# VH-VL binders against Spectrin beta chain, non-erythrocytic 5 (SPTBN5), part 34

Target 1, 109 residues: Spectrin beta chain, non-erythrocytic 5 (SPTBN5), of Homo sapiens (Human) (q9nrc6r3533to3641)
Amino acid sequence: TPTMEGSLEFKQHLLPGGRQPSSSSWDSCRGNLQGSSLSLFLDERMAAEKVASIALLDLTGARCERLRGRHGRKHTFSLRLTSGAEILFAAPSEEQAESWWRALGSTAA
Below, E stands for the ipSAE of ESMFold2; O stands for the ipSAE of OpenDDE; V2 stands for 0.75 times the mean of E and O plus 0.25 times the DockQ between their complexes.

## First folded at step 25 (VH-VL; framework fv_anetumab)

Design J5 (from J1 with light chain T94K; at its last read DockQ between E and O 0.89; V2 from the best seeds 0.70)
Fold by OpenDDE, fold request of step 26:
Structure J5 (fold): chain C 109 residues (1-109), chain A 122 residues (1-122), chain B 111 residues (1-111)
Amino acid sequence: as target 1 above (109 residues)
Amino acid sequence: QVELVQSGAEVKKPGESLKISCKGSGYSFTSYWIGWVRQAPGKGLEWMGIIYPGYDRTRYSPSFQGQVTISADKSISTAYLQWSSLKASDTAMYYCAKLYYDFWSGWAFDIWGQGTLVTVSS
Amino acid sequence: DIALTQPASVSGSPGQSITISCTGTSSNIGAGYDVSWYQQHPGKAPKLMIYEVSNRPSGVSNRFSGSKSGNTASLTISGLQAEDEADYYCSSYKRTSLPFVFGGGTKLTVL
């Protein structure tokens, strides 16, 4: 079971059902990957204590792809859920983006 | 029914301390952020800060950082707003509000207390 | 800091449609920040009317609708009724960042 934790920026691209969001900006968060679940937190402290997660994403059947510099951010990748929702992520470095992409890819597979 | 009930009106003098309360009911008090909003007489709404009850996670507006203290007692589902030394300019209506959040829907203050009027005068 | 500009006042007759604007900048509303709207009657607490730009909470009349274009969010009230007379505040924020900012408020008068 893959695990990973780190700082990320996220941007909602598609809502469940494939709908366009009414508002969407790049926002900072702390990601915590455990098994087939990706949890997002407001900051590192909250993530460490598993307090007040802002998202619990089921990765079952999900797809993860590298974005290669699209959408106004570097070191990006996308996560498409079976619900039709798609979330864009940006990592602090290319190395971290690659790590996240591999980890999420292996979980979804 | 979800409800926030605030403590009664306060009449104070400059320099005095004050602590007002906001009690939640009808929902899991420790599962949602709760915020404080100030409204000076005849003026607009001003966000002061928020707290996640039970975990002592608090965030303040820059304008109110260090000016007030926000706290909570989860055992009685109550949030607090307090001043160590009131000023005349603190005269205002103070509202507490439950902050709803959903990853796909964002934030919103969906439930509000009835407000606590604080009057500070010599 | 975020600054949201609202008209000081708007007015309309019963049955008409009116729109209240909330103008930000390319750094907030234009950047995709969330927008919510609150209604406040005299001497009463604010009430959530719209969240996430255009979503209406349960119990809120479908006469209220929200939209966004460029750097401006708008609250539209159709079929204006006397009970709609109140102050309206917009608010904008990022999902994980501070601060939460309110507009200056708009006084709606029903003629």
Scores: ipSAE 0.730, ipTM 0.907, lowest interface PAE 0.7, mean pLDDT 93
Fold by ESMFold2, look of step 25:
Structure J5 (fold): chain C 109 residues (1-109), chain A 122 residues (1-122), chain B 111 residues (1-111)
Amino acid sequence: as target 1 above (109 residues)
Amino acid sequence: QVELVQSGAEVKKPGESLKISCKGSGYSFTSYWIGWVRQAPGKGLEWMGIIYPGYDRTRYSPSFQGQVTISADKSISTAYLQWSSLKASDTAMYYCAKLYYDFWSGWAFDIWGQGTLVTVSS
Amino acid sequence: DIALTQPASVSGSPGQSITISCTGTSSNIGAGYDVSWYQQHPGKAPKLMIYEVSNRPSGVSNRFSGSKSGNTASLTISGLQAEDEADYYCSSYKRTSLPFVFGGGTKLTVL
């Protein structure tokens, strides 16, 4: 059973190496946190079957921070990877954002 | 090394059915989306739809939904585009293309087949 | 709705630089959608030249570069050569939607 799963929006803020992306927009996905890995999928069906993930993120050494809703979304948090990359996430509710933040924070620790 | 090889040119009459093929080699066929693109004579490129052969997951552009069928046979690394009843307006070059994807660097059709010319006339 | 406008044709002399534009709206390119560019010689399949606005695939000459400003993406070809004469298509998409849209194409003539 995954530690956390659900709908998220995400936006790439920094690429590996800390560089700015050439394009960046908010996109939708299904997130699945298991162990120290966060997997992102196109939709619920592909997430349930673990097929064609759009990202598999290693959270070892990562930092997760709550945001104040800047960047045009509510219920947001950021995930900073040891690669220097940073991804912003938005959850459907403040309760879910808090749950994600706690789960990601304990996994990254 | 990585190649998409399409079936040969077709000359058909209106109302006939047709299934054209796109065979992938030199990579893991089931691990990448394959798209189909139409180019009418003297016209630009039109995206028709895509398939993920490893799960038989398809998506169609709204303009082509219900007009064609996209499928794949992973046992022979081949994607298909098919019509149940061709029209003269289906006369075009049809390309298949492999979708490159990397979460950090983006999406694009990086490898294209040579094209299949379909001519539909009475 | 993704709507991409390209000039029908552009021309340049060997050795010069030229730019091909691809103009969308604030709801697509202006909203941060990805952009790619394809080259097509007569009778040949399209070839990927640029993806993610400015990334160049392995094997594509560094004379080709991409950029974006506001609602417009641009393909720039420096040191123009006769072999660059072809049709050029931009494409834009929202990453996780997977649907793609092509611009109408631009014929580049090398004088």
Scores: ipSAE 0.601, ipTM 0.852, lowest interface PAE 1.3, mean pLDDT 88
ESMFold2 (binder alone), look of step 25: mean pLDDT 89; pTM 0.921
OpenDDE, look of step 25: ipSAE 0.558; ipTM 0.862
ESMFold2, fold request of step 26: ipSAE 0.507, 0.535, 0.538; ipTM 0.816, 0.830, 0.826
ESMFold2 (binder alone), fold request of step 26: mean pLDDT 88, 88, 88; pTM 0.917, 0.910, 0.918
OpenDDE, fold request of step 26: ipSAE 0.709, 0.719; ipTM 0.901, 0.905
ESMFold2, last read: ipSAE 0.503, 0.467, 0.544; ipTM 0.823, 0.807, 0.834
ESMFold2 (binder alone), last read: mean pLDDT 88, 88, 89; pTM 0.920, 0.915, 0.922
OpenDDE, last read: ipSAE 0.611, 0.707, 0.726; ipTM 0.868, 0.903, 0.906

